VH-VL binders against Large ribosomal subunit protein bL20c (rpl20). Designs and how they scored, part 5

Target 1, 123 residues: Large ribosomal subunit protein bL20c (rpl20), of Euglena gracilis (p07133)
Amino acid sequence: TRIKNNGISKKKRKRKISKMKGWVGGHSKLFRTGNQQLMKARHYAFYDRKKKKNLNKTLWITRINGGLKYYLTINEKYNIFVSFLRKTKTYVNKKLLSEINVRDSKSFSHLSKPIMKSTGINL

## First folded at step 2 (VH-VL)

Design p13 (framework fv_polzastobart)
Fold by ESMFold2-Fast, scan of step 2:
Formats: C-alpha cells, sequence, structure tokens
Structure p13 (fold): chain C 123 residues (1-123), chain A 123 residues (1-123), chain B 107 residues (1-107)
C-alpha cells in the first residue's frame, strides 16, 4: 500500500492554479509573491473585530449584491476586493495580495469573504 | 489556565524519524485565533521556530526544514503532533510546544510554553 | 527571511541598575515584536508583545519600545530573579525568527 506524502495536495493545487492562467506569474507589484497563511490570519482577525462594528454600507453593497454576483469571474472578484480594501482603507500586505492572484477560488474566498461579509457584501 | 506538555523519545538515531506529541489544556484548537507551534533550541543556542497549526487546520512550516516537517492536530484529544524525518546530530535540541496567539494584522507570538523535551541525536 | 540581531550578546550589571537591550530587524516589521525571558533550564516566558504591550502578570519594571527596525527592551531596576537570557521575536512574516539572545548576569 502506497501512502502519498504531500504529492496529492500539490497536484490538486497545480490543477486549480492552471484555471487562473491570466493571474499566474503576474508582472505588477500586486502580483509579487507572499505568504497567504499570514494574510488569512490577518483577515480573520479583521473580520472578528469589524463584524461587531458599524461599517459604512454604501454603493459597493448595492453594486455587488445587485443579483449579478454569480456572473463575476475570479479576476473581477479580485478587482472588487482590492477596490474594497482601498475604499475602506483596510491594511493588507501587497506581497500577500500577489500570492492570492495565483491561488484557486477557494483560497480567494477564504481571504475575502470574512472581510466582505462584515459589510454585507457577498462574493 | 493554559498548559502544554511535550512527549516523545529522548534519544533518536541518525536518519530516523522523530515524532513528538504536545498535549494541552485550557483552550481548544477549534477556537478562533488559537494555534500551537513547535520551537526548538539547540544547547546554548537561539530559539528556532519549526511549525505552527491553527484553529482552521492551516499548517505553517519553516522553509529551511519544510520537506522534513509535518504537523497535525487532533482537536478532540487536545493534541498536536510534530513529525521530523531524517534526523541528524545537528538536530539535537530541546523541543518546545507553545500556545500561539494571533495579533491583529500580524502573525503569531507564543504566550504559554511547555516545559520542553531534550532530544539527543546520536548513534 | 527576516534576521533579528540583538545587542549586547551579554552584560553584567548590579541589582537596582537600569538595563537596556536592543533588537534590530533586517527589514521593517512595524511593531510585530515580542520579548521573552528564559531562565537556565526553563522554557521561555513571554514578557512583551506588539513591541510595547506588557503581558498580564509580568512585573511593571519591564518595558519595550520601538517600531520599524529598531527595538529596545528595558528593565528599570534589576532584581536578582531577572538573571536570564532575553530573546526578541518578529511575527510580521513567516518564518518567525528570533534574535540570538542577550545573557544578563549580576556582578
Amino acid sequence: as target 1 above (123 residues)
Amino acid sequence: QITLKESGPTLVKPTQTLTLTCTFSGFSLSTYGMGVSWIRQPPGKALEWLASIDWDDDKYNNPSLKSRLTVTKDTSKNQVVLTMTNMDPVDTATYYCAHSRYDFWSGYYFDYWGQGTLVTVSS
Amino acid sequence: DIQMTQSPSSLSTSVGDRVTITCRASQDISNYLAWYQQKPGKAPKLLIYDASNLETGVASRFSGSGSGTDFTFTISSLQPEDVATYFCQQYDNLPYTFGQGTKLEIK
């Protein structure tokens, strides 16, 4: 009986990354490599604190929750998330943002949903 | 009160695999913001972070030892297990497990430590 | 990796003296720095987190300051029980890294 080391997870991630070809190996500052795990910890901490605070629920909620969100591509969702961080002045490590650009949809969801949901936005 | 205790072999031969278990109490590794880390200290030298595992089962390994390290948790038993392959005499150190507390916008620091277990690697 | 350098590597002072230890990061870590005390044969104990926040139950004579790359740890009036090695640790980025330690002794 063969027990796979870390090969299964690596193969699975590689297949998912290939679905995001347009973001792999980015050429801008937003696409620099970073550590997603640290960014995830920061975003969960932000979500926990902000979930209990009143946040400005403005035009972004109307636009994103307008019934068309399931038509958004991963690239479009990422652009909305980055715009949201800029508009709400939320600190985020640019290197960690670059790493999420080469990760799959599940990775993006884990980083963005806690932050966005605290404002009533779903992605 | 948070307490942790390391257990495992105190003597390991070169090329063998080391398995250490951290048994803890006073917190749950399913609680948001909680993690457990492994840190080692060779005799008379500085501390070296090895690996961490958190409430979301996210695993972080020191890149210098990445291929040798596996960290897992059993939340129901209040245990975290570290496995390190291909032991060498330079891996002789006191191994600690520690409670990891997240900080807002950052990574983890270590607020409660186990007593440590000396692991000697020799023939 | 972020390298942490402590100064001095060792010092000997008298009871009641003010003790200052410094820690330098190879890159900006904001205020994401912790200080630990380790007595011979014992596990480290957290004293300070976020560069300047005193951990609950830790004596008020211990303090920390700094941000960016340069950090200071101070004991305002040294007590005999403070004989230990002190370590700084950054947690801005993985891997988490520690300074080499400063050994504090009493004359």
Scores: ipSAE 0.000, ipTM 0.533, lowest interface PAE 15.4, mean pLDDT 73

Design p14 (framework fv_polzastobart)
Fold by ESMFold2-Fast, scan of step 2:
Structure p14 (fold): chain C 123 residues (1-123), chain A 118 residues (1-118), chain B 107 residues (1-107)
Amino acid sequence: as target 1 above (123 residues)
Amino acid sequence: QITLKESGPTLVKPTQTLTLTCTFSGFSLSTSGVGVSWIRQPPGKALEWLASIYWDDDKYNNPSLKSRLTVTKDTSKNQVVLTMTNMDPVDTATYYCAHSLYWYFDLWGQGTLVTVSS
Amino acid sequence: DIQMTQSPSSLSTSVGDRVTITCRASQDIYNYLAWYQQKPGKAPKLLIYAASTLQSGVASRFSGSGSGTDFTFTISSLQPEDVATYFCQQYEEYPWTFGQGTKLEIK
């Protein structure tokens, strides 16, 4: 794949070039990790659908600031969500994990859906 | 280099149990996403997936043959074993083991022809 | 199970010709499709995965396209060594299923 800046104004071209330079490092790593993570999350989503009854387990998660722990019941989506966050650490601020309301499964579903939708995970 | 090789009997009588061993090298069956699959091909016919076993010991068997199939791994010996019960002449086929990268088969063994006849 | 249907079942053409083989899934498989080449007496060889991604080391004359239910495999300029049976395989849903194969011969 290659990008050509034909037909854009000098100001717009300069802006696009700066954005492309920003893809080096963290963005470059995120792109590679994102592709691998998407394929892996898709695989786990498929397996979770087949084995979802056996994946209803309890997991402790640790909040980034201060080590606060939350008690969660693992369901078919949670393992995929957590795996995604670990692999896309450069993309997703771990502060997001500390915002999950583990006592309200409806709240958790609402929080996880935008992230999964953003990554192309169809759950 | 990744290599896989099938071994087992080449002639089986009807109603007997077939046991095939896949011996591999060049990869670890503990690596995330990696599995070993069994695929067969009757003479002149299409490929048919039989079973897969993955790095996390998850096992999947073709539903059309589920009650007849067992797949196991021995990571210490770099082997995966397929067992198929109640063999019938229609099960005559070349049996392959293959390296699975999640869902597709990127490297295959040479295959072993198993003939089922009285 | 997802049924995979290939067309044609066989074809015969000349060296240098453009060859097209199609594969149709009975339901949406997105881009979860692989293509394999099998020469007589040999094991299958992966050519393409994710519908259009060429496997490392595979000649650039081979290509794949399609999404959803309809997929195409193309050889841009047939070489003598391309004589083989070609199979598609879906990996959207267990059980994994293959097409019936397309036998390619030179006239």
Scores: ipSAE 0.000, ipTM 0.525, lowest interface PAE 15.0, mean pLDDT 70

Design r01 (framework fv_roconkibart)
Fold by ESMFold2-Fast, scan of step 2:
Structure r01 (fold): chain C 123 residues (1-123), chain A 117 residues (1-117), chain B 112 residues (1-112)
Amino acid sequence: as target 1 above (123 residues)
Amino acid sequence: QVQLVQSGAEVKKPGASVKVSCKASGYTFTGYYMNWMRQAPGQGLEWMGWINPNSGGTTYADKFQGRVTFTLDTSISTAYMELSRLRSDDTAVYYCARDYWEGFDYWGQGTLVTVSS
Amino acid sequence: DVVMTQSPLSLPVTLGQPASISCRSSQSLVYSDGNTYLHWYLQKPGQSPQLLIYKVSNRDSGVPDRFSGSGSGTDFTLKISRVEAEDVGVYYCMQGTHWPYTFGQGTKLEIK
């Protein structure tokens, strides 16, 4: 974004400082491109917002999974589960989440089902 | 169950390179970013960068650009940090840590790298 | 880079008494998603750092209730309601909101 702000009149004001902010904007773009954790936070924040507005669609997709329309992998079910826990502010320790993430579908069912029942989510 | 186990202490001459390993167990290796930090004797913690084990993508702090390289071997759930052109002020304990969105929840035991002439 | 400033740097505390550590950032740590990525770690002598508190006030798994975090924007506090012998070590605050990640200088907690 070194080109941003180049067409702006510079007379009478300290607009040179504002242009320097354009360079800072360029550094921010580079920083955001390299910052995978913040990008991950943005990705999941976007996903959580979409999930809040489209909760029926998320459950609909899960129901259709059994009907050969859409299939959710264990990893996708885990991601939905974790997003719901964050959305509802439900505390689950990192050891439990780690165990769910690495085990098969039986482990996921055993570890997540009681919490899903309490939050009203069926996956 | 989650563990990060690092390689043993190293003694190096200035100008040499060192490669530290960090073996993960008890979780899906590709599901979490791996961060690297160091701590000089009697000093605070300094962040060096991260690697995404799913993509192999890396990000390095400016201070270490051109000298540090993060790599991985997913077949053995191991991440590596190689630091080249060592200086005396690179003497530190080097740590790997799992990045779980809300901070570094598991850390390796640390690897002491001593750089002396 | 965001500068993280801790005070005090040395904290002698009587066993069983409360302790408080301050952490200030040079910029707001509120991210655009509304979360504040301010975390606290404890490094016991000869050991690796361990996560105590994440996102200002959330205790990590296994962390005793006597530890609590609070704060907002640029001013944060870690409190220990009753210091125990195993609490000795260096406490670090860290920010994950801005590039690059930065740590405070550390606060050494000792029993007097």
Scores: ipSAE 0.000, ipTM 0.513, lowest interface PAE 15.0, mean pLDDT 71

Design r02 (from R1 with heavy chain D99G E100D Y102W G103E L104Y; framework fv_roconkibart)
Fold by ESMFold2-Fast, scan of step 2:
Structure r02 (fold): chain C 123 residues (1-123), chain A 118 residues (1-118), chain B 112 residues (1-112)
Amino acid sequence: as target 1 above (123 residues)
Amino acid sequence: QVQLVQSGAEVKKPGASVKVSCKASGYTFTGYYMNWMRQAPGQGLEWMGWINPNSGGTTYADKFQGRVTFTLDTSISTAYMELSRLRSDDTAVYYCARGDYWEYFDYWGQGTLVTVSS
Amino acid sequence: DVVMTQSPLSLPVTLGQPASISCRSSQSLVYSDGNTYLHWYLQKPGQSPQLLIYKVSNRDSGVPDRFSGSGSGTDFTLKISRVEAEDVGVYYCMQGTHWPYTFGQGTKLEIK
């Protein structure tokens, strides 16, 4: 029939082998197992919506790396910020990170501003 | 070998609900997002949403929110898509597909034809 | 939602001749990390879609080198240098940069 997967099975086997030939197809595995997954923080705001129905009431438009605009929650901004710090190996003391890990958008903006100015990211 | 195997074709009446299964094998089920798409006869592909098998968290495209529910049974590496209040325009082949970090779908199920007719 | 527009929608081609498919997005597909999440899929008759090209120009393993992807920003092209019988099917572009993910309408490639 049209939905038989004989060719799909062979295709999937070839694709699996190709992903084992180095990092060409292996990028996704690194990101999903590590803190680099935080770079996709915008998508995480939609997880558990059946448990957190008020998430969209805290969405704000923001700009990342120049011209791109997104609707982001405070948690998404924090996750992107922390991911950026890890990616650039920027040192930030534990007390300061704890203080900016808040659900208050004004506190996040105020406390993160000096670090954002020094690193070039704007959230 | 990575495989996604879906349940068989369904025929439903308008107003009924349908539940399609997608059984994964050959990889760590909780390591990748499971996405759902559909394709009406002779039409293009439409993304419905995703579920994170590690957290159980779901995201639904606005068009389907309120009618679709994604669930999973991690003990058997299976994801489910339930669509309620079926209409004739819900007639389509429904696909599950594994999401890659680079926001593409690297492995797809064989598809499940759901026909909604009176 | 980001609108993805493909052209042509129907592409009859003679075996051995080149083919080209255009995909345009209503918004830039460059993500904050500098990557462009535009991907191409092929759906052969009676089969599920299969990944052909990811991130604009990267060929998935097992995909013949006669397939190539190019483009930037909002304008993208999939090229087949020499069409073979096995290339028949519907080609879809997809963007993963913006939520929700969206697909083009599809381009049906048929042999004349």
Scores: ipSAE 0.000, ipTM 0.528, lowest interface PAE 13.7, mean pLDDT 73

Design r03 (framework fv_roconkibart)
Fold by ESMFold2-Fast, scan of step 2:
Structure r03 (fold): chain C 123 residues (1-123), chain A 119 residues (1-119), chain B 112 residues (1-112)
Amino acid sequence: as target 1 above (123 residues)
Amino acid sequence: QVQLVQSGAEVKKPGASVKVSCKASGYTFTGYYMNWMRQAPGQGLEWMGWINPNSGGTTYADKFQGRVTFTLDTSISTAYMELSRLRSDDTAVYYCARVDYYEFGMDVWGQGTLVTVSS
Amino acid sequence: DVVMTQSPLSLPVTLGQPASISCRSSQSLVYSDGNTYLHWYLQKPGQSPQLLIYKVSNRDSGVPDRFSGSGSGTDFTLKISRVEAEDVGVYYCMQGTHWPYTFGQGTKLEIK
């Protein structure tokens, strides 16, 4: 381990953040395992978008926060997050959404944190 | 700084197993997949598979399925590649390399580990 | 498996002159997310491979601007505008769109 590396670590993180062009690879393999909880979380997001009725912001937050999110891939967390923003009419500009379209869990958490704190969801 | 440091050269007999280590430093170990490649003397690069340090999930190229095992020790940010039932044509330099979840290519590589299989 | 074919396999060049390497894939490398996962690596003699270009045309950090990548679908090109002595080595294209990942056979660039 190296002590005097904060600037270098941030430089590497900036490079990773600037490479926000979508991801391909083994990340989606977690979905192939098959998981009823994972399917249920996707169903709630999909259902809300398609139906657009009989759900309010509080109920949506409860469903997202109450799910087994530790079984979700980062892609699925991002999809649920974006669907929630659309459903609740939370405006986020295209540049900011592009910047939080990161596929590693630490970068996603860091970039989405201010919006999650303001909206009350926790993915 | 960001680096991957591999274990030293190995000489093995046919039928033996070899275990190569790859120690990561300077970055969040669980933020990147670890790929394994090999290169026989005078030949091109061959992809062997990857491991996800965040989940422990692995993917192996079909040629190596059943002979190779990727493992982790997250307490020391180290990935391992164990290849069993060694043959003379397994003589190669073995590389580890990280790739981010966006798959912007393998930007950091280990220095390589020469594994020689001979009688 | 996706077959990656490079040409030429041997590329003797005069110092200061341009060089061009072609890479062709047996299948389209455009992924469902709209990205093309075609990367170029350089292996200098006695060294580990190093990333030059990722996703067709993006230079990795620290890679000189004399290196450029282009192409789409199945046909890709790596160009060096002015070859320097430190460019000697074997160049590989690699696809990350289809499992398993596959490399081209390599192009050895030498100074003549």
Scores: ipSAE 0.000, ipTM 0.520, lowest interface PAE 17.1, mean pLDDT 75

Design r04 (framework fv_roconkibart)
Fold by ESMFold2-Fast, scan of step 2:
Structure r04 (fold): chain C 123 residues (1-123), chain A 120 residues (1-120), chain B 112 residues (1-112)
Amino acid sequence: as target 1 above (123 residues)
Amino acid sequence: QVQLVQSGAEVKKPGASVKVSCKASGYTFTGYYMNWMRQAPGQGLEWMGWINPNSGGTTYADKFQGRVTFTLDTSISTAYMELSRLRSDDTAVYYCARDYSYEWLYFDYWGQGTLVTVSS
Amino acid sequence: DVVMTQSPLSLPVTLGQPASISCRSSQSLVYSDGNTYLHWYLQKPGQSPQLLIYKVSNRDSGVPDRFSGSGSGTDFTLKISRVEAEDVGVYYCMQGTHWPYTFGQGTKLEIK
């Protein structure tokens, strides 16, 4: 059970991770995910930070003329909108996206209207 | 490490409802959309819709609108798919699958499938 | 909806021989970021689908290098350089570029 004597060298110099919330093993994956990759991958992240701040409204949409019709919650409409902005390389102020998420469906339509008109999307 | 485990096979009569569960483990449940698909015997895959585990928000394919309901129990990392007013043509294997958040446009992990048989 | 068309639908292959499956989409699958979200799944008999190739040509973890994907825009191909017994199953292409997600009708690979 004893390891033979190899000297000190116990205090190895390494970059230390500050103790914050989730300081535990398995950090490498989180630290590898940053920048545009994290921002793109988390296209739903702006909604996720609101956690259950849903508006209980289901909106009916047609994505293609004469095509498929869906009922969407306001939050799903928001997530699709954010994904569409990423896909078309259309960026809006993060403050605007945050405001959309906490407002009713009328506010969403009003705030997103200029962007939808310029990009040709209808939700 | 990521695993999606679905509930067992069900046999239902026409007009009944079925509720299939999908228990997730090995990842942050609220970080990824959960999709539902089905496959009738000898047929191809058909997408039914998705649920956002962070919000409970759902999107259903038009064919299933009004008959399917996706729900969650985040305390046990479980998603549910309830299909009502069952018909014989609802006989299929039903799958849950995770939409990969770092490339959110494909299904990287699938449940093992739940066979639902609808017969008189 | 984006229509995904596979050919052939039935693919009998002799063990050790190459196999090729075509997948065509009714619209371009190029995402605004320059990536193409065309994926291939394999469903072995009695099992759930498993990811084989993602974004046209990237092999998922553990997928042998005898599998390769290629293509662009609307025309895609999955190739197996040397078919082995464990490759039997139904192959599906899928697009993740346009909502709703859609699958091809499937190609059943069988050993003859």
Scores: ipSAE 0.000, ipTM 0.494, lowest interface PAE 16.1, mean pLDDT 71

Design r05 (framework fv_roconkibart)
Fold by ESMFold2-Fast, scan of step 2:
Structure r05 (fold): chain C 123 residues (1-123), chain A 121 residues (1-121), chain B 112 residues (1-112)
Amino acid sequence: as target 1 above (123 residues)
Amino acid sequence: QVQLVQSGAEVKKPGASVKVSCKASGYTFTGYYMNWMRQAPGQGLEWMGWINPNSGGTTYADKFQGRVTFTLDTSISTAYMELSRLRSDDTAVYYCARDTYYYESLGFDYWGQGTLVTVSS
Amino acid sequence: DVVMTQSPLSLPVTLGQPASISCRSSQSLVYSDGNTYLHWYLQKPGQSPQLLIYKVSNRDSGVPDRFSGSGSGTDFTLKISRVEAEDVGVYYCMQGTHWPYTFGQGTKLEIK
């Protein structure tokens, strides 16, 4: 019973991990900003340790997104969000975008998360 | 291997608050979103919202906005759901369940055992 | 909110016979990536829900092959080719395409 259940759990974890990997874009040439340079440095520091185990490879994705939230102002998050919507050709109400930009980080998180979850970005 | 263990049943009076815990084990806590659902006696499942354990970011269903708060203690891999200003119709079994980090969902693959919250005068 | 409608709500079945549950959504569940985020859960008496089928037709790990899912757009079906005693419980469909996530009202499968 227990042995069979453990085998099932491992197969499910492998499938979930594969999906997480598939949703992350690769590195590309980026704008020169202080905050992005700090984010990249943290990413590369973590990435250099990835060869220890395959399990570790999936964790860098969450840490990168967490790092962005800690370093970016609401205006910087808004600009990245709007740029992403343009690249993915996602249509969003102009009033909603204005509300996200004008209000605080809580408003951005709440109002943009359904769109971010549907498009795969996490700011 | 993967387990979500919730706190025990609670009995509360109308107007009180309740805080339910959900302790995760067997996986990397910050690698998955934590979703909260409830199920009133004899009724179906209702989604309440999610929290991102990596960032602390939350999203609440409109029905619960202003009354529910999701929090974390990452040092013990535990998520919390606090529901305030309780009403009799908040009587339900409350569940935590994990989801993928991205919008793509392979479904809620692991659920807590549920916590019965009874609100009665 | 996307409304998920299941039928029947009560499904009495004789052991060994097939069973079929319908799930309909108020709008298309096809996402722009071509995937359909429609999942099926089983809640056995006194237990938490468990995932049976994800993305319309994919069986979760350990789910017997007598369970199959099909459908597209707004119309989905869960089939059990040969009902066993352990299949008793309430079946729920759920959509993860649109925010907020929504569930069907549930179908209770019982043995006659």
Scores: ipSAE 0.000, ipTM 0.525, lowest interface PAE 16.9, mean pLDDT 72

Design r06 (framework fv_roconkibart)
Fold by ESMFold2-Fast, scan of step 2:
Structure r06 (fold): chain C 123 residues (1-123), chain A 123 residues (1-123), chain B 112 residues (1-112)
Amino acid sequence: as target 1 above (123 residues)
Amino acid sequence: QVQLVQSGAEVKKPGASVKVSCKASGYTFTGYYMNWMRQAPGQGLEWMGWINPNSGGTTYADKFQGRVTFTLDTSISTAYMELSRLRSDDTAVYYCARGYYDFWSEYYGMDVWGQGTLVTVSS
Amino acid sequence: DVVMTQSPLSLPVTLGQPASISCRSSQSLVYSDGNTYLHWYLQKPGQSPQLLIYKVSNRDSGVPDRFSGSGSGTDFTLKISRVEAEDVGVYYCMQGTHWPYTFGQGTKLEIK
């Protein structure tokens, strides 16, 4: 898919970036991005990683054919979650983020779901 | 008892627009993306795009970008697909289907489909 | 766009016998998360499509265990161990790994 870049999109990005530093997000932003943002982040991440790690793609195909399965690690889930919070401009306290980062997938789910649920997201 | 009920068949002239409705019941409307597909007589399935009922955010396949609009009325759990500037090759059965993305379960299939709406474009 | 190619396009089968449908993609369907977003749908005559298998090998709720999916990368197979009369229809594979999502051309299963 071709990305059409021009002055308008660049100006909009610059305005968003300038307002992100120290920003505390509203719940309505999380409410408006939900699962669609995660789906888009997944697809964007795939193409970005493919360009940077084309060898990795070939290795994954080979290993999967040999029976090896790859699953999202807690760090990968954390990175997706943090990207979601950044894109939705949602504030999460430092202590909670630290706890999420060091725990297993079930603990991650347990800690992150209430944040989304408090904003009206039915996950 | 999860179901999607679509509006009835339509006959339109070239250049007109059509608006198909898809009423959801038996589940949390905002918990699932609503996908739209079409199937020309005797042909295969074609994906048109989706809408996130929680945010109103949309994604359109490039072929339909600029001609199709997905909208919602969350008060009645209904999604709409409006296709403008109709051509004879837009004659098809149009389907809505709920898609599931659960960040934790990673399910992406479309498991519940509407009954379909036949749109005939003829002069 | 990712091209999905099914074989055979027409599959006459004797009731009670096994059936097998192949689906090949023009690109790998392995996503960066390690999942393969290949799904199988059945459209019975005059009905809406219904989900049979999601993510290569997972049966949707209510789908009989005579249906199984397998494959990896670009080559996938749907198998029916013992075909029943209610299995008649058009089978579609679909990929959800790459934008836009694309379907195979369909395989018509008929009883001979």
Scores: ipSAE 0.012, ipTM 0.530, lowest interface PAE 8.9, mean pLDDT 73

Design r07 (framework fv_roconkibart)
Fold by ESMFold2-Fast, scan of step 2:
Structure r07 (fold): chain C 123 residues (1-123), chain A 117 residues (1-117), chain B 112 residues (1-112)
Amino acid sequence: as target 1 above (123 residues)
Amino acid sequence: QVQLVQSGAEVKKPGASVKVSCKASGYTFTGYYMNWMRQAPGQGLEWMGWINPNSGGTTYADKFQGRVTFTLDTSISTAYMELSRLRSDDTAVYYCARWEYGDFDYWGQGTLVTVSS
Amino acid sequence: DVVMTQSPLSLPVTLGQPASISCRSSQSLVYSDGNTYLHWYLQKPGQSPQLLIYKVSNRDSGVPDRFSGSGSGTDFTLKISRVEAEDVGVYYCMQGTHWPYTFGQGTKLEIK
């Protein structure tokens, strides 16, 4: 039997306005500006999943150039960082980066901060 | 008002493919991710994945990776879910829903897909 | 995947009496931003699910004040202070903290 969903759109419209006001800082900005990086990283994470059991899948808050906030997984931060290193021709041990990405985000942050400050990225 | 209208019920044979549509109206189609869920008769909800209508980028739940495909036609504000290699356990009501910052705020009415020989 | 467990699965209630539904997660639902992304949905017979409560305790727009949510970490509760006939349906808890998103198995609320 066909399910009818009439009559709830007006309530949801009012709720959405109120809810957006309450959701300060916004996950929503990721969908408009950073969504391509999120989608690519999530695609790669799927294929690495079987090899990286117990990997922390918690989304982390990241501030990127212009003061915008994004929610990124540790794998997404790693991919952005590695892409940045390639672009700037900066060389770092690939094995070390891989190990840090799996172990903890504090080590990753410590490694990346000195390089990323001049670009306005804070991972 | 925001509205999501899905295509009608389908009956398919095992091994076939089904394609369900979800037509959006009342908002900027490219501004919000479209998610797909399903619910087997008398059972709970299962998340299948999402598509970004602005970029066409998709994410699929690992259970469906390789046999589900999300597509869109932005000219008519419509998203599609195609599920291939159908099995009897794919019999379910399939829903599209708009995602906004962690929740599903508007849902389609549902499309019953029955897989039988 | 995070397992969401609801109790009870069947909840017969007399009109005007209170009702309570529990939801437990296999992992903490506290996100790195300090928020807890646990939501409650109601699916009325023949209808699509609709949002009732978001982030543990916040009522969605138009939801009557007789509905309230509480909890922290892994233990959450949805309460209805005074059940009305229109409250009949299946209630689902859902987590948005860990990927992939997961739902509880559902609690069917019926009038005795």
Scores: ipSAE 0.000, ipTM 0.497, lowest interface PAE 16.3, mean pLDDT 70

